# Designs tried in a protein design chat: VH-VL binders against Flagellar assembly factor FliW (fliW). Part 23

Target 1, 154 residues: Flagellar assembly factor FliW (fliW), of Carboxydothermus hydrogenoformans (q3adg3)
Amino acid sequence: MFILRLFSPAFGEIEADESQIFSFPEGLPGFSHLKKFLLIRHRDNSPFFFLIAIDEPEIYFILIEPSRLLADYHVELSCEQQGLLHLSEETPVLSLNIVRIPPEAKEMIINLKAPVVFNLQEKIARQIILDADYPVRYPIPLSKVKEKADAGTK
Below, E stands for the ipSAE of ESMFold2; O stands for the ipSAE of OpenDDE; V2 stands for 0.75 times the mean of E and O plus 0.25 times the DockQ between their complexes.

## First folded at step 13 (VH-VL; framework fv_sonavibart)

Design n1 (from y7 with heavy chain K58N; at its last look DockQ between E and O 0.92; V2 from the best seeds 0.75)
Fold by ESMFold2, look of step 13:
Formats: sequence, C-alpha cells, structure tokens
Structure n1 (fold): chain C 154 residues (1-154), chain A 126 residues (1-126), chain B 103 residues (1-103)
Amino acid sequence: as target 1 above (154 residues)
Amino acid sequence: QVQLQQSGPGLVKPSQTLSLTCAISGDSVSSYEAAWNWIRQSPSRGLEWLGRTYYRSNWYNDYAESVKSRITINPDTSKNQFSLQLNSVTPEDTAVYYCARDIYEWGNYYGAFDIWGQGTMVTVSS
Amino acid sequence: DIQMTQSPSSLSASVGDRVTITCRTSQRINSYLNWYQQKPGKAPKLLIYAASSLQSGVPSRFSGSGSGTDFTLTISSLQPEDFATYYCQQSDTFGQGTKVEIK
C-alpha cells in the first residue's frame, strides 16, 4: 500500500494509503479545481467521514452515511448518472452526504438531495443531484447521531 | 446584512473599455463562502452571466466563452471590491450590468445569486 | 450549448389565480435549478433555490418542483405584488423569462 502523509490545519499530520484516495474528475461544486481527496472515517463505528483536499488540505468536508440514521433514504441514480461514475451492477459503491454543523447548533444540516457517490473499484467520485424530491437542508438533532454511534460501539 | 453597491460610467464609446466596480459591505471579497459575479441584461439577450472571481486558498476566475477574450474581473481586498473590465465594446454590449453574490455553504454550492447590486445601465454609443 | 426555455413567455392573470410557469432544459445538467422574480427597474430577487427550496423571506405561496430537464414554479394564489417577470436559472444559463401581467 502507498502511504500518503499530509498536514491539515484541522487534523494535523495524517497518514493514509492509496485505497483512501479518490479522484473527483470535476471536483466538487464551488471547488472544481480540487481533483483529489482523501476519505477517512471520523472514528471506528462513527457515521461521520472527512473528505480532505490533498492539494489544499485546509479545505475539507464533513460527510455522513445517511442509511445509519434514515432508513427510508435511498440513492437511486439514473442510467446517465451511473455512466458518469462507471457503475455496473456489481460495482461496489459508497454514498455519503455533506453535512454542515452551524456554530452553537444542537442540529446538523444534511444535503439529502445531492449525495457524494464513490466508485470504490475505480476510486472516482462525484456529487450527484438526485431526481427524487429530497431536501438540500435536512436538520437532524446531534443527539440522534450520538445515539447511533453509541449503539455501534459495543 | 450584505449589500453590493455598483459604480462606474453609464456611457462608453465603441472600441473603448467598459469599467465597473462593485463594493461589498457585510461580507469579504475573500470569503470562502462566496463567489462574486457579473451578470448583464438586455432586451435582445436577456440575462447573461459574464464571469466570476473567488478565493479558495488562491484566486480563481471563470469567464463566459462569449466574452472570454475581452473580460477581466479583479478583486481588491484592500477596498473590499471587485471590478469588471470589458474591452473593445460595441453597441451589442449595451445592457444593465449587475454584480451578484452566489453563496457556498461550506460543502454545499447551489449556484444561486442571492444578493445583487442595484444595476448600472451602460450604453455603448457615440 | 444548453438552452433553457420557459413557458409561457407571458400570461395574464387575476389576483387569486393559481399561476404555473415551466422551465425546460435541452439536456440534463448536474447543477441546481433556481427561480427569480424581477420587477421593472430592479435587480432579480431569488425566490426558489435547488428546484424546490424556498428562499428566506419569500412567501409560502411560491413553490417549485421538478427534476432532470423539467421544472415548475407555482404561485398558489396570485397577489398584487406578484405581477413581475420570472426567470429560471441553472449554472450560468438563464431562461428567457415569463412576464405575469394583470388581466
């Protein structure tokens, strides 16, 4: 495994291998110049992930695995969208959603309309705007997230 | 409360350079949560996005292909402003020019222009 | 290039009417669809972002829907202050506008 070392003001020194690196062919909206990101899980059994720009590691995004909090949330991609990600029936896929945690807030805000979808085989990813009528600002209490994390740390 | 105030001449002769400025209050031109745009409007072309400038660890510009060879948008951090310079104007450049902010929520970009300047009518004629 | 076509180009309506404006793109764009209101002599005002999300301070009689290439702005009960021109926008492209006039 190739070990990547980088420094992030928010995370300090980070060591990662190439399985954690994803190519974003068009970057992320508003950050189209950032084409490579490191994906790391916050902690064991945490629903949170961090997506850190390799070339500008002060820039990062907080992601959540929504299926662990929202059983009825489903990511359904059109055939065109699946093609953009090189997806076929057997391709392993990870879908995560960007969250914002406002200062002093007891809630986090999830963008359910536009998940970041990862092709785990080819290591490419894109933010995809779904056809389903999901909100871009969906509040969830932080206490609900902590309950799910505690239940998973047996 | 974020506000945008435009300034610049309303009459420009053909072949000259159109120059406008947009002053920002209540926000910073170098904010990671914003990008700063110029948009124009005429009866024949409607609303037309021209370009933007924004700061993401470095300064970046995006320009519409229709004007890319003639346009420059520059930030001025000391005055908290950004400018439009459109070279070699013709009567086809006659329009109302707006500056506008599009908002990025850290990680969420909607591409929506939520704050607009008051508009500057620019006429290109002799 | 992507074309955005609004329908109708203009309409006449009375106070209290339900008004529906459609925006169609020539192909899918992976970006959000936004709606604006513009009154004469003023800058556009954001009404709806991300197809269906109501901007802060906008009355709840405004709503948006749609996905892919077909989007709709609805005014459930037209008010006197709603007579204006409405625009859709995706990425760097705007629709041609729909003028809502007093019948």
Scores: ipSAE 0.645, ipTM 0.859, lowest interface PAE 1.4, mean pLDDT 88
Fold by OpenDDE, look of step 13:
Structure n1 (fold): chain C 154 residues (1-154), chain A 126 residues (1-126), chain B 103 residues (1-103)
Amino acid sequence: as target 1 above (154 residues)
Amino acid sequence: QVQLQQSGPGLVKPSQTLSLTCAISGDSVSSYEAAWNWIRQSPSRGLEWLGRTYYRSNWYNDYAESVKSRITINPDTSKNQFSLQLNSVTPEDTAVYYCARDIYEWGNYYGAFDIWGQGTMVTVSS
Amino acid sequence: DIQMTQSPSSLSASVGDRVTITCRTSQRINSYLNWYQQKPGKAPKLLIYAASSLQSGVPSRFSGSGSGTDFTLTISSLQPEDFATYYCQQSDTFGQGTKVEIK
């Protein structure tokens, strides 16, 4: 089994397998040059993930499963968007949202308008701007996040 | 408060190089949360994005296809500014030139130009 | 190349009027749509980013909506200072502008 080893200033030495590596053919907005990312879950059953740029491990994003926090949040992709990700009804998909946690903040900010969608079969992913009217800045109290994280580990 | 101050000549002869500078205050040209752009405006072509420079662990440039062969945008970290060079100008390059910042919120790039310079009218004439 | 078409190119309105400007893109792209206001002799001013988010300092009478290839800027009650040209923008492409004139 292929093992990826990299050093991230934020995380130290990381070991991962190939199943955790995703191609972003278009990169991420603002980082279009970065095409390969490592996706790691924060903890077992944690709603949090880290998306780490393989080529520049100092660059990483915090992702969250919004369904763990927002019961009514639903990601609907257009046919075109599905096509871009090679999605079919049988394709296992993971949808995560980028989270910003400002220093000393009491809340995190989640972009619900543009989730990162992962094709778990082909190991490709893309941030997709949804048609649905979701906010690009949705504040969530950190206390709520902690509660959900703890609940997920139980 | 972030401000952009433009400078450079307003008259350029055909075939010469248009050169403008945009000085940044209140932000860094090397900011991970910004990109620094040149945009021009003319009655014939409207608002036209020309290119950008930005720092993301490394320096990067994007250029509009229409000017790609003639354009250079360079950052100057020592002066906290960035410049525009447009070679081999023609009367078609006559326009008001703006420097502008587009912002990146970590993980979210809106491509929105939130800060603009005052603009510089550049006339290409013999 | 992405083409952006604003409608109308110009309109006349009175203070207090509801004004609606549309922006249509030739193709769907994975980039946010933004709106700007420009007054004569001035640089464009960002009004709305990400289709519907109000830029800081912009009056609440401005709003944006839409998705895909169709977007709308709305001024709920036009004020004297709102007479200007408005532009939509997506990625590196701007619309041709909509001039809002006093009736």
Scores: ipSAE 0.748, ipTM 0.912, lowest interface PAE 0.8, mean pLDDT 93
ESMFold2 (binder alone), look of step 13: mean pLDDT 90; pTM 0.936

Design n2 (from z5 with heavy chain K58N, light chain A51V; at its last look DockQ between E and O 0.80; V2 from the best seeds 0.73)
Fold by OpenDDE, look of step 13:
Structure n2 (fold): chain C 154 residues (1-154), chain A 126 residues (1-126), chain B 103 residues (1-103)
Amino acid sequence: as target 1 above (154 residues)
Amino acid sequence: QVQLQQSGPGLVKPSQTLSLTCAISGDSVSSYEAAWNWIRQSPSRGLEWLGRTYYRSNWYNDYAESVKSRITINPDTSKNQFSLQLNSVTPEDTAVYYCARDIYEWGNYYGAFDIWGQGTMVTVSS
Amino acid sequence: DIQMTQSPSSLSASVGDRVTITCRTSQRLNSYLNWYQQKPGKAPKLLIYAVSSLQSGVPSRFSGSGSGTDFTLTISSLQPEDFATYYCQQSDTFGQGTKVEIK
């Protein structure tokens, strides 16, 4: 089994398996040169994930599974968008959203307009701008999020 | 407050090189949360993005295809500025040139230009 | 090669009017649509980013909407200072502009 070992200033030494490595053919907006990322769940059953750039481990993003917090949030991709990610009805998919947690803030800010969608079968991913009218800045109280993270419950 | 201050000549002869500089205050040219752009505007071509330079552990440049063979955008970290060089200019390069910053919120790149220089009218004429 | 078309190219309106400007792209892009205001002799000013987000300091009478290839900028009640040219932008491409003039 392939084991990836890398050092991230934020996380220290990280060990991961190949199933956690995703290709971003177009990178992420603002970091188009970064094509490989490591996806790590914060804790078992935590809604939080870390997306770490493999080539530049100092760069990472915090992602959240919004479905665990927002019952009415649904990611609907166009046929074109599905094609870009090689998605079919049988393809296992994970949709996460980048979150910002400003220092001393009582709320985290989630971009609901543009989730990061992962094809778990082919290990490719892309940030997709949805057609749906979702906000790019959706505030959620940290108290609610922390409760979910600590409880490890949906 | 972030400000961009442009400088450079407003008159360039055909076949020569257009050179402009954009000085940055209130931000760093090597910021991970910014990209630094040149955009020009003319009645014939409207607003036209020319290119950008940005730092993401390394320096990167993107150029418009229309000027890619003639354009160079260089950062200067020592002076906290970036420059535009456009070679082999013709009258079609006559325009108001702007430097501008892209908005970036960590994890969100909107491709929006939130800060602009004052603009520099550049005339290509013999 | 991406084309962006604004409509109308120009319009006349009065203070207090509701103004709507449309921007259409030639193809669907995975990038945000932004709106700018420009007055004569000045650089463009960012009004709306990411389709509908109001830039800091911009009055709430400005709003943006749309998806896919069709987007709109709306001024709910035109003010004297709003007479200007407006541009949409997506990725590295700008629309041709819409001039809002006094009726």
Scores: ipSAE 0.755, ipTM 0.915, lowest interface PAE 0.8, mean pLDDT 93
Fold by ESMFold2, look of step 13:
Structure n2 (fold): chain C 154 residues (1-154), chain A 126 residues (1-126), chain B 103 residues (1-103)
Amino acid sequence: as target 1 above (154 residues)
Amino acid sequence: QVQLQQSGPGLVKPSQTLSLTCAISGDSVSSYEAAWNWIRQSPSRGLEWLGRTYYRSNWYNDYAESVKSRITINPDTSKNQFSLQLNSVTPEDTAVYYCARDIYEWGNYYGAFDIWGQGTMVTVSS
Amino acid sequence: DIQMTQSPSSLSASVGDRVTITCRTSQRLNSYLNWYQQKPGKAPKLLIYAVSSLQSGVPSRFSGSGSGTDFTLTISSLQPEDFATYYCQQSDTFGQGTKVEIK
């Protein structure tokens, strides 16, 4: 078992294995120099994940699995986008969206236009701007997220 | 009320270094929600991005390939400004030079320039 | 080596006209397409970011759409203050501009 250890100001000391490490060939927009990220789930049954830069662990993003909350949200990639992620029809894929939670807010803001798409087999990922006309700022009540998380424990 | 104020000479001789400064008010050069760019415009070639500097736990620079060998962009946190230095200029570097802010919201990088300096006409002539 | 081409390069229009400007890129980029307005002697002004999002303070008669390599800026009812040059931009590349002139 390969164990990666790092310190993050937000998370303290973290231990992770290779299955949680993803290569971002182009980094993230605004962070093109950061090529390796650690993906961890907040808790079992939580829709939230954290994406932590391995080389700069004070930099992290909060991600949500929107398929559990938004039935009509579909991530459809162009053929070129699928090629950049080395995807075929049988490749296991995870799609998560970056969220921002304003201070003292009862809502979170999701970028539905640009999910982070993970190739779970090859461990590569990219933030992809979708062709579909989804909003870059989609507010959703935090109470709605809590209700879905509680119901998903079954 | 973010404002960008440019300064620097408008006439530069060939082979010399073009130097401009952009002072920031109402924001910080080290803001995690901004990047600080230089863009130039000539009548014949239009708008051309030159490079940027920004702080994300470390300082980073991105430079356009067309000028990468000659350009330096430096932040100055104590004066809350950033500079452009373009070495070995030729008459083809004659343009209006703008500084501009490129906003980054955490997780939402638009690549858009929302605040611009007033522009500095720089002529490269002997 | 990305090229961005706007169409038309210039147009003449009357107040109240619907104006459509297109921007085409030589290849798909993984970045947002943005639109600017520039008047003579002034810096560009951001109108639309992220393809279709209206910048604060910009009138709702401006709208953007498109995907892939083809994008459109629309002015639903042209006003006197809208006579200007319009630029698209994606990543570090700008289009050549579209000048909108009064008839």
Scores: ipSAE 0.649, ipTM 0.857, lowest interface PAE 1.4, mean pLDDT 88
ESMFold2 (binder alone), look of step 13: mean pLDDT 90; pTM 0.934

Design n3 (from z8 with heavy chain W106L; at its last look DockQ between E and O 0.70; V2 from the best seeds 0.73)
Fold by ESMFold2, look of step 13:
Structure n3 (fold): chain C 154 residues (1-154), chain A 126 residues (1-126), chain B 103 residues (1-103)
Amino acid sequence: as target 1 above (154 residues)
Amino acid sequence: QVQLQQSGPGLVKPSQTLSLTCAISGDSVSSREAAWNWIRQSPSRGLEWLGRTYYRSNWYNDYAESVKSRITINPDTSKNQFSLQLNSVTPEDTAVYYCARDIYELGNYYGAFDIWGQGTMVTVSS
Amino acid sequence: DIQMTQSPSSLSASVGDRVTITCRTSQRINSYLNWYQQKPGKAPKLLIYAASSLQSGVPSRFSGSGSGTDFTLTISSLQPEDFATYYCQQSDTFGQGTKVEIK
């Protein structure tokens, strides 16, 4: 069941349901005016997602689920940060990181300092700057990403 | 290399409108990878961000609460410039005014100003 | 409103000294902390963005650290060209500045 149809130059016609739509009360840095995004997983078991602005669908971000690639990466939110996202112990949460993949590059660059954290119950999300000393520029070989994705499909 | 060149009068009478222009070379005022800011500096207030204009699919403005009732920042795509209009000025608006670009790196905006204009000293007095 | 306070407001130092400047905000702001250097008659110059990332063309003697409400700019070995005023900034707010003067 699809309740949203939009056209994106990068993705063509997209049909999505309510569960894929998130409200960003403060938008994203540089895009504070964009308050609603569609979250799409690239493939089953892929660590990649696309975050597409509903009001301006030519604008999108590539996100990665870090858990398969970086086993020791932990998103620890302060009580204040948890409050901004309306999180309690039972709240289902998804944490994804913005990545840049240069054309023809063998590496991707992950912002580990500032994950995008999704409250899956209330459908709100924010980019959160962590207290932990993670880098904003973390290069990782694309071959490592494909290796982990292939293992996950088996 | 990106450069910002400011112009406008340095003396404005109280109650009048302060008008400044920032010309951009090496980048476009309509770049989706940029935002164009005005910041001022005075001994009494220090550095003070005033507002910005930027293009994504539409034009947007953000203004500081302290001046939002009096400020307008407009792009001019044909001249590759952006302007500051500050209405109803008082001597407390005396400052050095800077235009500046936000840094954009690797798909991230950090809210940092990496390119600045040369500054314009504006005095508000009779 | 968010208050950003730098410490100290001024300091005197000699060439070769290690200099540490702190920036404290009244509450956590979910945005990146940036540092600038300003010399008289000149516009501010970006040194550090995102708390600890060194801007291109800035000497490695400059470094930044911190998180939450407490941040630090360090100059490991002060040079003659480093006598200036330093500002922290987060979102639309700047600190009041720290003037580094010749002893």
Scores: ipSAE 0.651, ipTM 0.864, lowest interface PAE 1.5, mean pLDDT 88
Fold by OpenDDE, look of step 13:
Structure n3 (fold): chain C 154 residues (1-154), chain A 126 residues (1-126), chain B 103 residues (1-103)
Amino acid sequence: as target 1 above (154 residues)
Amino acid sequence: QVQLQQSGPGLVKPSQTLSLTCAISGDSVSSREAAWNWIRQSPSRGLEWLGRTYYRSNWYNDYAESVKSRITINPDTSKNQFSLQLNSVTPEDTAVYYCARDIYELGNYYGAFDIWGQGTMVTVSS
Amino acid sequence: DIQMTQSPSSLSASVGDRVTITCRTSQRINSYLNWYQQKPGKAPKLLIYAASSLQSGVPSRFSGSGSGTDFTLTISSLQPEDFATYYCQQSDTFGQGTKVEIK
């Protein structure tokens, strides 16, 4: 099994397998030159993920699975958007949202307008701006996330 | 409050280099949540983005294809400013030049220019 | 080349009027649309970012909507200070502008 080893200043030494590597053919907005990312879950059953740039491991994003927090949030992609990600009805898909967690903040800010969508079969991903009217800045108390994390462990 | 103050000559001869500077106050040129841009405006070409410089893990530059071969945008961390150099100017480069900040919220790039300099009219004439 | 077309290029309106400006892109771009106001001799001012988010300090009479290739800026009740030129912008491309003049 292929094992990726990289060092990130924020995380230290990281070991991952190839199933955690995703190609971003167009990069991410603001980082178009970065085409390969490592996706790792924060902890078992945690709603949080880290998206780490393989070529520049000092660059990483915090992602969250919003479905665990927001029952009414649904990611609907247009046919064109689905095409960009090579999605079909049978394609396993993961949709995560970028979060900002300011230092000492009591809340995190989630971009619900533009999730990162992962094709788990082809290992390609892209941040997609949804047509749906979602906010680009949606504040969520960190306490709410903790409560859900604790509830999931019971 | 973030402010941008532009400086530089308003008259440049053809084939010479246009040089402008944008001084930043209230923010850092090395901010990981900003990018620093030059935009020009003329009656013939409207608002035209020229390029940007920004720091993340490294310094990066993006340039408009229309000026890519002639343009250089450089940050100066010691002075907390960034500059524009446009080589081999022609009368078509006559415009009001603006420096501007766009906000990058670590994965949320809106491409929105929220802070602008006062503008500098640059005339290319012999 | 991606083209942005604003409609109309100019309009005349009175104080209190509802004003609607449209911005259409030639292609769907995975980038946010923003709106600016510019007055003569001044730099553009950001009004709306990410199609519908009101910039801090901007009056609530301004609103943005749309998705895909069609976007709209709306001024619910035009005020005297709102006579200006408005621009849409997506990625690094600006629209040609819409001048809102007093009737």
Scores: ipSAE 0.818, ipTM 0.927, lowest interface PAE 0.7, mean pLDDT 93
ESMFold2 (binder alone), look of step 13: mean pLDDT 90; pTM 0.939

Design n4 (from z8 with heavy chain W106A; at its last look DockQ between E and O 0.77; V2 from the best seeds 0.77)
Fold by ESMFold2, look of step 13:
Structure n4 (fold): chain C 154 residues (1-154), chain A 126 residues (1-126), chain B 103 residues (1-103)
Amino acid sequence: as target 1 above (154 residues)
Amino acid sequence: QVQLQQSGPGLVKPSQTLSLTCAISGDSVSSREAAWNWIRQSPSRGLEWLGRTYYRSNWYNDYAESVKSRITINPDTSKNQFSLQLNSVTPEDTAVYYCARDIYEAGNYYGAFDIWGQGTMVTVSS
Amino acid sequence: DIQMTQSPSSLSASVGDRVTITCRTSQRINSYLNWYQQKPGKAPKLLIYAASSLQSGVPSRFSGSGSGTDFTLTISSLQPEDFATYYCQQSDTFGQGTKVEIK
């Protein structure tokens, strides 16, 4: 059962239910006023997601699941950061990273330093700056993304 | 090649309003990929962020707690500029005032000021 | 309020020296730490953003590191044009500055 109907210039008409809606208590950097976002997976088995501002749906972010592309990337949160997200041992968590894919680009750029971390039970999320020394601008060839996606479907 | 050019009076009397303007070239004040800031510097307090204005789908402002009761920052899209109004000034508001753009990269805002105006020395004195 | 303290407040160094400046915050802030250089009569210039990312056009002798509440700016081999005051900044707060002077 859908509880939200939303029009986005980039996505057209979208129907969503409350399981796809997340509260961002601090918004996102540069968008502190936006407190609620809709999270949509691009396609089944796609590593890409879209994060769409509910109050201002012209504003969206492209997110990627880095675990599908980067085997050695690990999101380790401090105790303080876990507390901000209400995380316990049993809490289901999703970690996604903001990415830019310019038109006709052969690479995409991932912010590995600051994943967006989702508490899937309480439906809250925050962008968290990790203590680990990851780059904020990590290029990866788009051919590698396509190759991983095709291999996953075999 | 974004440039910021400041203008405004350098002397203001106590209790009056300090008014400064920052003109933007090479970028738009209504860019969804920027925010437009005022920062001041004095020997006693060093560098002090005052506030910002920015456009996403509407115009928004963030103001420093220390001045939020007295400050207004307004964009002017027709002139491609933004202003600072600081009410009820005292000699403690004497400083060099800068406008600055924050950096935007790959869908990320780092809160770093990559382009600065030339600075305007403002003295508050009777 | 969050306090940011730079150490030292000033230092004397010679051309070719390795210079290290620290920035410590009173508590963790979920925002990026940035470094600026300022010369007399000029606006600050961004050197490092997001703790360790070098701004375009900044020489590679500048580097940044750190996380949480402790951050460091390093100049590996000081040049004559590097005599200036350096500031850290996080969110809406700046450090008090570190003046690097000729020994």
Scores: ipSAE 0.708, ipTM 0.877, lowest interface PAE 1.2, mean pLDDT 89
Fold by OpenDDE, look of step 13:
Structure n4 (fold): chain C 154 residues (1-154), chain A 126 residues (1-126), chain B 103 residues (1-103)
Amino acid sequence: as target 1 above (154 residues)
Amino acid sequence: QVQLQQSGPGLVKPSQTLSLTCAISGDSVSSREAAWNWIRQSPSRGLEWLGRTYYRSNWYNDYAESVKSRITINPDTSKNQFSLQLNSVTPEDTAVYYCARDIYEAGNYYGAFDIWGQGTMVTVSS
Amino acid sequence: DIQMTQSPSSLSASVGDRVTITCRTSQRINSYLNWYQQKPGKAPKLLIYAASSLQSGVPSRFSGSGSGTDFTLTISSLQPEDFATYYCQQSDTFGQGTKVEIK
């Protein structure tokens, strides 16, 4: 079993398996040179994930599963976008959204316009700008997230 | 309030180097949520992005293909500014040059230039 | 090479008019479209980012819409200060501009 070990200043020593490694062929916007990322769930049943750049582990993003918070949020990809991710109807897909959590903030800002879509079969991913009219900055109270996390553990 | 103040000569001879500086106030050249750009404007070429410098975990530069071989954008953290050097200029490089900031929020790269310098007219003439 | 085409290149309008400017890209790219206003002798000013998000301090009469390769800037009621040239931008490419002139 392949085990990836890396050190991130934010997380310390991290151990992960190959199933958690995703290729971003185009990188992420603003980080086009970073092609490999580690996806880690924050905690069991947590809606939060961390996306950590393998080549530069000091760079990471916070992702959230929007379905846990927003019942009416749906990610619809165009045929072209699906093609870019090699998606088919049978392809297992994970869609997460990047979240900004300012220090000492009572709310987080989620980008609903551009989710990160993961092809779990081929282990490729891309941030996709949706055609749908979603906000790039959607504030969510942190209290709401905590409530959902607690509810999931019961 | 974030402001960009440009400085540098407005006249450059052919084959010489165009040099401009953009001083930043109200933000840091090393901000992880910004990139610092040079853009020029001319009647013939319109608005043309030339390149950027930005800090994340390291310093990075992106340059337009059209000027890549001639351009250097350097940050100066000590002075909180960044510069443009364009070598081997020709009359085609005559334009109003702008420095500008684009914002990169974690996972949100809009490529939007929200802050601009005042512009510097640079004429390449013998 | 990505081409951005604005339509029209120029238009004449009166105060109070609804003005619509279109920006078309030659191909769909995974980057946001932004709109700028520029007045003579001034730097461009960001109006709309991410296709439809109003920049802080910009009047609500400005709005952006669109996706894919077709985008639109709308001024719901043109004001005297709105006579200017407008540019769309995606990634590192700008449109050729649309001059809005007084009729």
Scores: ipSAE 0.819, ipTM 0.928, lowest interface PAE 0.7, mean pLDDT 93
ESMFold2 (binder alone), look of step 13: mean pLDDT 91; pTM 0.937

